VHH binders against WD repeat-containing protein 54 (Wdr54). Designs and how they scored, part 12

Target 1, 334 residues: WD repeat-containing protein 54 (Wdr54), of Mus musculus (Mouse) (q9r0d8)
Amino acid sequence: MFRRERSIPLRSSAAALSNNLSVLQLPARDLTHFGVVHGPSAQLLSAAPEGVPLAQRQLHVKEGAGVSPPLITQVHWCVLPFRVLLVLTSHRGIQMYESDGSVMVYWHALDSGDASSVQAMFARGIAASVHFICVGTCSGRVLVFDIPAKGPNIVLSEELAGHQTPITDIATERAQGQDGVADMVTADDSGVLCVWRSGPEFTLLTRIPGFGVPCPSVQLWQGIVAAGYGNGQVRLYDASTGALHVQISAHARTISALDLAPEVGKLLSAAEDTFVHIWKLNRNPESGSIEVEHCHGECISDTQVCGARFCDPLGSSFAVTGYDLAEILRFGTV
Below, E stands for the ipSAE of ESMFold2; O stands for the ipSAE of OpenDDE; V2 stands for 0.75 times the mean of E and O plus 0.25 times the DockQ between their complexes.

## First folded at step 4 (VHH)

Design g22 (from a8 with R52Y N58R Y99G; framework vhh_enristomig)
Fold by ESMFold2-Fast, scan of step 4:
Structure g22 (fold): chain B 334 residues (1-334), chain A 121 residues (1-121)
Amino acid sequence: as target 1 above (334 residues)
Amino acid sequence: EVQLLESGGGEVQPGGSLRLSCAASGFTFSSYDISWYRQAPGKQREWVSTIYSGGSTRYAESVKGRFTISRDNAKNTLYLQMSSLRAEDTAVYYCAAYGSDEWSLTSYDYWGQGTLVTVKP
């Protein structure tokens, strides 16, 4: 099905972080943007379909008086109806850039808490919903930023309380459902999932309890929550009830990434066991049954996969980053 | 080059309906997320609705339940079906597509010329 294509070289090896690959698809330009974290820096790349890099940019955490800049935890493109922002999270705070990374439009410093407990604060988990950008923190709070159509007047409008351990990932629904249907899911380091509905204020609809392992990655598609866990399982839940419908023994080690091609119902899972698997999701509208079919398995030899994303709307190509690998691996169908 | 051409505007009574069209060329229409914006006299441009390449839709609260965005990929055309129109909907309506060089500071570089919608009692 899929075959290996030309790799895109990176300036440095990808950091050993889950969800360490962001993709912005520009099909009409025949371009794909890639973002990868390397530790204290992140590299942005723009590449042609054949894998030739056309433009590059390096991002750093906002500087302070420290000897070394703090580590970046995630970089992600947030596509809003009226705006695209590149969001970078770190042990220092949250930085938002115009889509090409050239201008920082917003900075939010993480408060050390003025608290008696000396815990290093960090943010992780980024998703866009309607006109909001939601960012997770290590305290379990989710910060909701209201994004204007243009300019730097970004406002922290809400803090969501649903988790008590560090947020690991946030995902939003890309398809419009009925009123009252879930449109965001958040995950934490204890494996708890919270399902939310956006509005003037976010409403917590369902809390799905953990079962002793972290949940590094989540996705939300047509009322289905797909969650990848530290034990290698992928679980599919009904978003409205939190009921477990399917449990997949997908990987032998911790899942590091999940991605969706929502137009075709394809799910990608990637893990520290070196594998990337492609699944086909289906919901029978009459019975409500959730079904999954395995479509492809790819072994990334001697590589701990850190990030994996589809590179096109039909899920016919994907890209992979790995620990100690100084390139983006590309795969496509011919 | 990307080109967007809006049509279908006009005068309508409160409670009436209009259907706007946006004919697109110069890019692979089916792969793009495309939006409607509007600008009333003396006001800043505001987002109205977006239809994503996958078919999902989003609406501004002010138009939710009254407007329906749709697309015809075979015709490279975007639509906005407007119903229950109010005086506050009077504006020039613009079609916008994400267009950029390899690196762009603007998500929406490509705008049509606009089509005027006037809601008069």
Scores: ipSAE 0.000, ipTM 0.138, lowest interface PAE 11.7, mean pLDDT 82

Design g24 (from a8 with Y99G S104K S107Y; framework vhh_enristomig)
Fold by ESMFold2-Fast, scan of step 4:
Structure g24 (fold): chain B 334 residues (1-334), chain A 121 residues (1-121)
Amino acid sequence: as target 1 above (334 residues)
Amino acid sequence: EVQLLESGGGEVQPGGSLRLSCAASGFTFSSYDISWYRQAPGKQREWVSTIRSGGSTNYAESVKGRFTISRDNAKNTLYLQMSSLRAEDTAVYYCAAYGSDEWKLTYYDYWGQGTLVTVKP
C-alpha cells in the first residue's frame, strides 16, 4: 500500500501539459532526478529517497537571435547504453543536453516542409530505443536520431511515416531480454497507435486505428501496448497483432500520464479527474490473454494531474505533478 | 587523471565464485560512493551494487544474498565477492565512482574499462 510522503517544492507551478514529469532513477547513487516544465523553462531537481532536495537547476530553453523563447512541450531523460541525455522538445524544435542540463550537445530546428504555419510547429513525444532517440512532430512524423557513445556527432538517420496527426507520445520496450518482436509504440492526437520494430531501419509492425479520441500517453511492456485515451479509458493491445484484449473505464476525464515499472509489470495511470491508479499487468502463459489487476487508487484533491511517474524500478514509489501545483507530490510503500 | 581499473574476471562453472577488484586513483576515494555495474551481451548496463562513503551497502534483487560489496579505503580499492554464480551473471563488470557537488545537478562520474566474467556449464 502507498502512503503520502514528503513533497518536493517547485520554484514555479507545473504547466498544464500531459506527461509533465520526467524521472531519472539513480539507485546506485541513492537519488532520483525530476524534471518539470513551466512555460519556456524546466526545473530539474535531485532528491534523496526521503524527498530531501540535494541539487536543482532551472533550465531555460535557448532562443535564436531576436526571437522570444519557445514554449517547452516535454523534457525527458533518455538512457542509452553508454550515455544519458536530457532531451527537450518545444514549439521550435529539439534540444539535447548532458544529463544535468548544463551543456547543450545538439540542436535540431523543425522544418516546416511544405509551408505549414510557424505557430503550428512543435515537437512532442520522446523515447530512447537501442542507440537511437526518437522524437515526434506536429506533422505526425517521428524523427530518429543516431546517438554516438561520445561526442556531438548526432545524426538524423530516418523519419518514420505512420501518423497523419500530431504525435502525442512515444514509448519503448524497457524490459530486458526482449525477443525483438516490438520495441516502440507511437501515439497521435487522433488516437492512432503505430507499433515498430527497430533494425537497420525501423519497421512498422501494426497500425491500431483510432476511435475518435486522442491518445495522450502510451507504454510498451513484454508485447503489451497500454494506451491512455482522452475519454479516460485505458486499453491493452497485443503489440504483434494490434488486437484489443482489455478495455478499462479507468478515469472520468482525459488521461494525462501512463508510466511503467518494467521489472514487475506495474502500470500507473493518471488523469484530469484527480486520480492516480496503479495496475498489475500479466500475460496468461496458457492462453496468451492479457490480464490486469487494480492495485491502488489515490485521489489528489482539487488538482488536475498533469504528470505521474514511478520513482524506482520495482514501482514501490511514484511522484505526481498537477496543474498550478508548486510541488512534486511523493508516494511510497514502507 | 582519474583512473578506475577492474580486475579479477575470468571463466567459472555454475555455482562457482570470483572476487573482482577495482583499483582507484586520482580522487579522494574514501569520500565517494562506489558502485558495480554489469553489461551482458546485447543488453543495457544494469546496476549491481553500491557501497557508500559511510559504509552502507545496497544490492540489486538479482544478486542479493549471493554478492558482497566491500571497500578498502587505505588501498583505494573496491571489491565484489561473487558466489553461487549462474549463467545469467555472464557480463562485463564495471566499477563507477560517484561524488556530488551540492551546487550542481550532477555527479562526478568515473567509469572503468570493465572486466569480463563468463559462467560456462
Scores: ipSAE 0.011, ipTM 0.303, lowest interface PAE 9.5, mean pLDDT 84

Design g25 (framework vhh_enristomig)
Fold by ESMFold2-Fast, scan of step 4:
Structure g25 (fold): chain B 334 residues (1-334), chain A 120 residues (1-120)
Amino acid sequence: as target 1 above (334 residues)
Amino acid sequence: EVQLLESGGGEVQPGGSLRLSCAASGFTFSSYDISWYRQAPGKQREWVSTIRSGGSTNYAESVKGRFTISRDNAKNTLYLQMSSLRAEDTAVYYCAAYSDEWSLTSYDYWGQGTLVTVKP
């Protein structure tokens, strides 16, 4: 059973954005880093297991000659084989930082072809696969950046054309051990999902059609695609076939976050209906069917949940952000 | 100048015990989180254990129950008590200091390492 732990105070409340909480676990230091977006800035926090904040940094959208206030859409820590980068997406482009946010190592400006107008441009959806960082755009294109082990020689190596509406989220398989296994799933504002195989060149394996509802959040775990939709449903698909196995009436309002604890197959779903639910995923070895079990439900009183993430690989703790909430809520097992 | 100096390594038989020390200078030892890492020949550096400035400890699964990390802030020294040593514990052991002051990941200071060899 999860129990409320000490909250971490925020300088400013979380913006009303889906997936508005990034977590980087540092078990070697006994620390957890949190990233939360508020308008043109993102707050980074480092906290002890007891919830004591130890360090803070603010990130801002790269300023240019623009006249409109810049807005951040997402921050995310990308764990690569030989480095960790903090990636920030905005209405101007993509910024990549060393993991502590201290040095910006790369900038990519969105071009005018990415939107119907300059003001409507934005990037959103960030994930790491192998030695690549993939970022979504408002045009539906996914930009693939090749990341060197050291230094700023980051190259835009590929652009993926699977979607026709803005990308909403990107998730990658955290462990790859088999040839032919799916490595990445991308989602868009019309609810379409594309499943990809990474390699020297990304390959589209399957396209899962939308059903008239946005898909704000996705996850990929051991051949299972988990998708959270604007109508509150969570759907589980087989990644290799795109077949729908499970449809869960998980939430009464738009899902704002999904997360996985990959070592134990736990899925977390969070929504504007104030709830965070914990699920256990399995594949039946006899039928090959995907199965789900509900493990926990937590109501964040009168709070529109904007972000939620597990804080450990076993899924024994999680953190939550909410619209107009000036703290990160923490929950752990006793 | 920050300096970390490991000592106490050597040869030991399987099932034996060994105590490593790391002497620190050039920073306020008591305010830092400090870890032990190890590197076996041909392998990547592996985290072993951490002790925070407040005294809380954490361990890698492979050493849990066999190794104990501790610190003596008055002596600016970090310790690793190793018991029930196995052949797979053979490695160069490093201590590393992590700054919490305005650092969100780590600002790492590393020692030169001390060799532990578990010989049958």
Scores: ipSAE 0.014, ipTM 0.437, lowest interface PAE 6.2, mean pLDDT 85

Design g26 (framework vhh_enristomig)
Fold by ESMFold2-Fast, scan of step 4:
Structure g26 (fold): chain B 334 residues (1-334), chain A 120 residues (1-120)
Amino acid sequence: as target 1 above (334 residues)
Amino acid sequence: EVQLLESGGGEVQPGGSLRLSCAASGFTFSSYDISWYRQAPGKQREWVSTIRSGGSTNYAESVKGRFTISRDNAKNTLYLQMSSLRAEDTAVYYCAAYYSDEWSLSYDYWGQGTLVTVKP
């Protein structure tokens, strides 16, 4: 059973964005970093295990002189083998910063061809795979950036063309996989999912068709694709075949976040209906079928949940952000 | 020249005790958070314990109650007192240091390691 713990105050309330909470777990340092978007800025903060704030910083998106800063759509820490980068997506493009937000190392402006108009341009969906950072665009393209161990020599190495509507989320396998296993899943505004294998170039393994609702959030764990939809459903697919194994009536409204604790197979779902649910994923060893067990449900009173993430690899704690809520709510197991 | 040099490893019986030391030179030791890591044969490196520049300590669940981390800033030395040792504690133990800044996400310095073998 989870129990509410000390909340962490925010300088500004969270924006009404799906997946509006980034968590960087640093158990060796006995701290956790949190990132939350509000307009053109992101609140970055570091906290001790008991929720005691240790440091806080507000990052303002950098832009050319005389141009107003863009609205941020997502902030995410990308953990690579040799470095950690803080990646921001916005209505103007993609910015990559050193992990503390102090130095912008890379800027990629969106092309006019990425949208029907300048007003409709945006990037969204961020994940790290191997030494690459993958970012989604409003055109449905996924941009693959090759990240050096140090310095600003970041190269756009590939563009993936699996989607025809705006990318909504990207997730990668966070455990070591074998050759031929799925490494990444991408989702779009029509509910289409594409499953990819990493390599010198990414290979599309399977495409899972939509069913008339957007997919705001996805996760990938040991050959299982977990997808959260605009109608409140969570669906579990086999990553290699795209076969639907489980359909869960998880939430009454649009899912705003999914997260996974990869060491234990715990899945977290959060939605605009005020609920956060914790599930346990399993694969039946005899049949190979995907199974799910409900472990916990939490109602965040009078709050539209916009972001939710596990804060440790075992899924024993999680954090929540909500629309117009000026704090990060924390929960841990008793 | 920056160096971290581990010592104190060796063979011990199950239930026994060992004290590891890590001697640091070439940097301002008192300003750094220092951690112990270990790597068992064929396994990934895992975190064991951290002591911050301010003296606060934390431990991996598997060693909590059995291991004690401490530091002596005057001697630029980190210690790990290990008790109730188990076969599963057999590993090469490394010390690692990073500047005491909540935003530093990588270790600045690593030692060469010292082998601990728990033999039945």
Scores: ipSAE 0.038, ipTM 0.482, lowest interface PAE 4.7, mean pLDDT 86

Design g27 (framework vhh_enristomig; at its last look DockQ between E and O 0.37; V2 from the best seeds 0.00; counts 0 for: pae E 5.7 > 2)
Fold by OpenDDE, look of step 5:
Structure g27 (fold): chain B 334 residues (1-334), chain A 119 residues (1-119)
Amino acid sequence: as target 1 above (334 residues)
Amino acid sequence: EVQLLESGGGEVQPGGSLRLSCAASGFTFSSYDISWYRQAPGKQREWVSTIRSGGSTNYAESVKGRFTISRDNAKNTLYLQMSSLRAEDTAVYYCAAYSDEWSLSYDYWGQGTLVTVKP
């Protein structure tokens, strides 16, 4: 059973964004870092496991020649085998920082094609795979950046064209070294999912059709695609075939966040309906069928949940952000 | 020169007690968070306990209730009181220090002291 633990105070409230919580677990240092977006700023917090705040930083998107500060759409720690980068997406582009946010190591401006297009450009959806960082764009393109072990020599290596609507989220799974296995999934505002294999060139393996509902959050685990939708449904797909195996009416409103505890196969779902659920995913080894079990439900009273993440590999604790909430809520097993 | 020197290791019987020390020099000890780690033969190094510069403490589940971390800032020394020792506690114990909460690594490591729990 989960209990509410000590919350972490924020200097400012969380913005009403999907997936508005990044968690970097540093068990070797007995620290957890949290990232939360509030308008033009990203709040970074370092905390002890008990929720004791140790440090806080604010990052701002460096103002280009524009009159108004750009809004941040997402902050995320990308953990690569030999490097950790903090990535910020905004209406201006993509910024990559050292893990502590102290030094910007890379900037990518979103090309405003025709100056005349009134449509606000933005990036969102951030994930890391092997030595790549993938970032979604409003055009439906996924930008793949090759990340060196050291230094600022980051290069845009590919642009993936699998979507026609804005990217909403990207999830990756650490390749267990098996050749040919899908290790990335992308989602968009139309609910389309694309399953990719990373490599020198990314390859589209499977395209899962949408059903006219946005997919704000997606996860990938052992050949299972978990997708959260605007209508409150969680769907589980086979990543290889694209077949729908499980559909759950998990929430009454749009799902704002999914997270996975990969070692135990637990899925965290959070939505604007104030609820957070934990599910256990299983694949039947005999039939190949995907099964799901409900493990826990939590109601965050009067809170539109915007972000939710596990805080440990076993899924025994999780953190939650809410719209206009100036704290990170924490829950842990007794 | 920065130095962390662990001491107090040795052989002890199961159920016994041992007190480890880590003497620090060359840096402002009181400003650092300090941790104990251990590495058993053939296993990965694992976190044991941390004491923050503010005095708060945390423990791994495997040692909770049996080990106590403390510090003496006047002596620039970290301690680990171990009680109810078990065979699985056999390891080289290391102290590590860091001052920057945003760093991904510790600033300083000791050389370690061996603790052997044998009947």
Scores: ipSAE 0.380, ipTM 0.724, lowest interface PAE 1.1, mean pLDDT 92
Fold by ESMFold2, look of step 5:
Structure g27 (fold): chain B 334 residues (1-334), chain A 119 residues (1-119)
Amino acid sequence: as target 1 above (334 residues)
Amino acid sequence: EVQLLESGGGEVQPGGSLRLSCAASGFTFSSYDISWYRQAPGKQREWVSTIRSGGSTNYAESVKGRFTISRDNAKNTLYLQMSSLRAEDTAVYYCAAYSDEWSLSYDYWGQGTLVTVKP
């Protein structure tokens, strides 16, 4: 059973964006860093266990003199084998910072040359795989950046095609060491999912068709794609075949966050309907069918959830952000 | 050589008190934030309390009101006054120092001192 713990105050309320909570666990220091977007600002917070706030930093997308900062779409700590970078996406592009947000080490501008009624350019969806950082765009392209062990010599190494609508989310998992095993999934506003294997050239392994409902949040775990949709459904697909195994009417409104505790196979889903649910994922060893068990439901009064993440590898604690809520709510097991 | 050396551990009855010390050498103690951590047998290390170089203090909820952290910069020594001790406070207690709260890891770590609260 989970109980509410000490909240972490925010200087400004969280923006109404899906996946609007990033977590960096620092077990060597028993600390957690949180990232939350409000307009042109990313709020970075460092908290001791039990939510005791230690430090706060505000970060804006850097621009030239006299240019106002653009709206941020996501902030995310990308953990690579040899470094950690803090990545911001916005309506003008991508900026990458040292993990503490103090120094920008790289930027990539998105350019819109069109003068038509087409929507403004933006980046959205951030994940790390091996030594790459992958970022989605409003065109449906995914940009792949090759990250050196140190220094600013980051290069755009590849653009992935597979989506025709804006990318909503990207999730990664370590490969199991077998050729052809998926380690990345991308999702878009039409509900299309693309499943990839990372490498010097990224390989599209399968494409799962959409059904006209956005997929704001996605996760990949041991050959299982978990997708959260704008109609409140969670769907579980076999990553290798694309076959739908499980469809759950998990929420009454748009799912705004999915997260995974990979050591125990627990999936967290959160939505604008004020609920957070925790599920256990498994495969039947005899049939290979994906199975799911509901473990916990949490109703968070008066909160349209916009971000939710586990705060530990065993899935025994989680944190929540909500629209117009000037705090990060935290929950832990008794 | 940088050293953090804890002392003051021992056995105590429930409800009792102990004062732990952490003697620091080989770095500019007054410019560092210093924390106490503890690790119970078979469990992961957990944060107890922090005192910053400017003197402000923070505590884990489980020890708030019972433990008091302090520092003496002239003696390069960190203290933890523990009162109203409970069985769940049994652990090895460590001090750790860092120059910046955003650092990915601690700069320095002590060897620990054992505190046992008898049943």
Scores: ipSAE 0.028, ipTM 0.387, lowest interface PAE 5.7, mean pLDDT 86
Fold by ESMFold2-Fast, scan of step 4:
Structure g27 (fold): chain B 334 residues (1-334), chain A 119 residues (1-119)
Amino acid sequence: as target 1 above (334 residues)
Amino acid sequence: EVQLLESGGGEVQPGGSLRLSCAASGFTFSSYDISWYRQAPGKQREWVSTIRSGGSTNYAESVKGRFTISRDNAKNTLYLQMSSLRAEDTAVYYCAAYSDEWSLSYDYWGQGTLVTVKP
């Protein structure tokens, strides 16, 4: 059982974007960092476990003099083995910052070939895999950046061609998987999912076809792909075969966020229907069948949920952002 | 010169108690959040406990109820009172201080003090 805790005030209401809440958990420091997009800027907040805000910053997309800043599509903290970077995507490109947003270490501009027009360009979908940061584009290409342990020598090392519609989300296995198993999943605007294995070059392991609706959010956990769709369904697939194991009529409207607490197998789903649901995932070790149990449902009154994330490794707390809501709502177990 | 100096480590029997100290100099101790970490042989460094400048405390699940963190701002000293010690508590214990909420790493680290729990 979760209950509402102290909210964290925001300078502006959250933008109406799927996955519009990024969380960096720092349990050793008793801190949680939050990132929320507000048009051409993002607010970064640091808070104590009780929800007391300790520090706040505004991050703006960097542009040349005399150029208006583009709209941000996503911010995400990428945790790599020796480094943490804050990655920002926008309608003009990709920017990477030190984890506190203070220094931009890398800029990649999208070229005119990425879209039918300059105004249709955007990047979206961000995840870290091994020592790489992967970012999606409106063309369906996934850009793979090789991140050094120190310094600014970031290199675009590979482009992945598995999708033909805009990338909507990218998720990675948080624990190092066994050799030969899936460690990344990518989703697109037609609902297609591609399952990848990282290496010197990324390998496409399986492609799960769409069924006529977008997939705004995706997660990967112990060989299970969890996908949230535009029709409100959550689907669980076997990552190695692409076989559908479970179909849940979880929400009445488009799913805007999925998150995992990988140590305990908890899944969070959030949608434009105002609900956040917490589920527990299990895999039967003998049969290999995927099972799901509903643990909690929360209605965020009169609010379309735009982002929702667990705030701790055990999934005992979570945070929510919503359209026209000037607060981060917090929930924890009693 | 900024310095953190741990002391109070030693050999103790299972079920015994030890009090560790961390003496700070060269910065305004009372304004810093300070943590205890430990590193056992062949393992990664793990967080043990934190005390904030405002006095609030938090503990790793493995030590909760057995360890107590405290500070004396007049003496610029951090303490860790360890009780009901187990073989698994054998480690080098470090204190670490940070002044900025956005920093991912601590501003200052001590040299460590060895705790050995031995039957």
Scores: ipSAE 0.236, ipTM 0.563, lowest interface PAE 2.7, mean pLDDT 87
ESMFold2 (binder alone), look of step 5: mean pLDDT 81; pTM 0.813

Design g28 (framework vhh_enristomig)
Fold by ESMFold2-Fast, scan of step 4:
Structure g28 (fold): chain B 334 residues (1-334), chain A 119 residues (1-119)
Amino acid sequence: as target 1 above (334 residues)
Amino acid sequence: EVQLLESGGGEVQPGGSLRLSCAASGFTFSSYDISWYRQAPGKQREWVSTIRSGGSTNYAESVKGRFTISRDNAKNTLYLQMSSLRAEDTAVYYCAASDEWSLTSYDYWGQGTLVTVKP
């Protein structure tokens, strides 16, 4: 059983955004880095296991005056083979920083042709695959950036055209050495999921149709697509066929976050209904069917959960952010 | 150039005490997390204790209640006060430092100081 631990204070409350918590785990250092969005700014924190904040930094959207305030939609640490970058998406573009947030190494402004108005423009959905960083847009396009091992020569190498509605989330396979398997899943505001294989160019392997609700969060683990929906359902699909294997009535309200602990097959789901649930994923070796077991349920009293992430590789601890909550809540196993 | 220099090791009887020091130079000491590690002959390095830039401390279970880690930011020095020493505490003790934003385990290591607990 998980128990509540010491919270980490925030300068300001978290914004009401899905996936509003990024975590960079440094288990060899016994440290965790956290990123949380609040309006036009994002707060970065470095914290010890006991929850003591050690360092703090503020990031802001790169933007000029005279336009509606550019809001940040997401911050995310992208772990690449030779480099770690902190990526920020907003209503104006994409900013990439060195992992500590100290230096912005790349800026990409959104094309005005991507939306019917400036107010409708935004990027959202960030994930790393191989040596690429993939970012979603409001048009449904996914921008693929080629990241060099060192220096600022980041290049937009490809645009993926699998979706027709705004991208809501992107997730990549974190397990290595599985050639020929799906590497990335993208989700959109109509609930459509696209499964991709990386290569010299990304290849669309399968499209999973929506069923009338948005998909705010996705994860990909060993050929299993886990999707969290606006109606509170979590669905598990086979990544190769797109077949639905499991439908879970997990939450009473919109799911705001999903996370994986890939070493142990644990899935975390969090929603606006105040709950965080921990699940164990498995594939029956005889039948190939996907199975799920409920491990834990936690009610975050009077809090609309906006972000939730595991804080260690074994899924024995997790952190939560919530709307109008000026702290990061932490939970560990008893 | 970054340097970490350990001192204070030596021979001591079981139940005795020693104070190790680690003198740091070439970086902003107060901003770094600093740890003590030890390595007995023929064994892998073992973590002993950490003091964070913010002052919080952690200890390995085997030394908890017997060892105390502290730092003097004005002198750029890390300390390990060891009491109730046992034969199993015999090892070379290393100082290690890392910036709180660093992605690597530890960026800087000292050369070590030998502690021998002899009956």
Scores: ipSAE 0.032, ipTM 0.442, lowest interface PAE 5.7, mean pLDDT 86

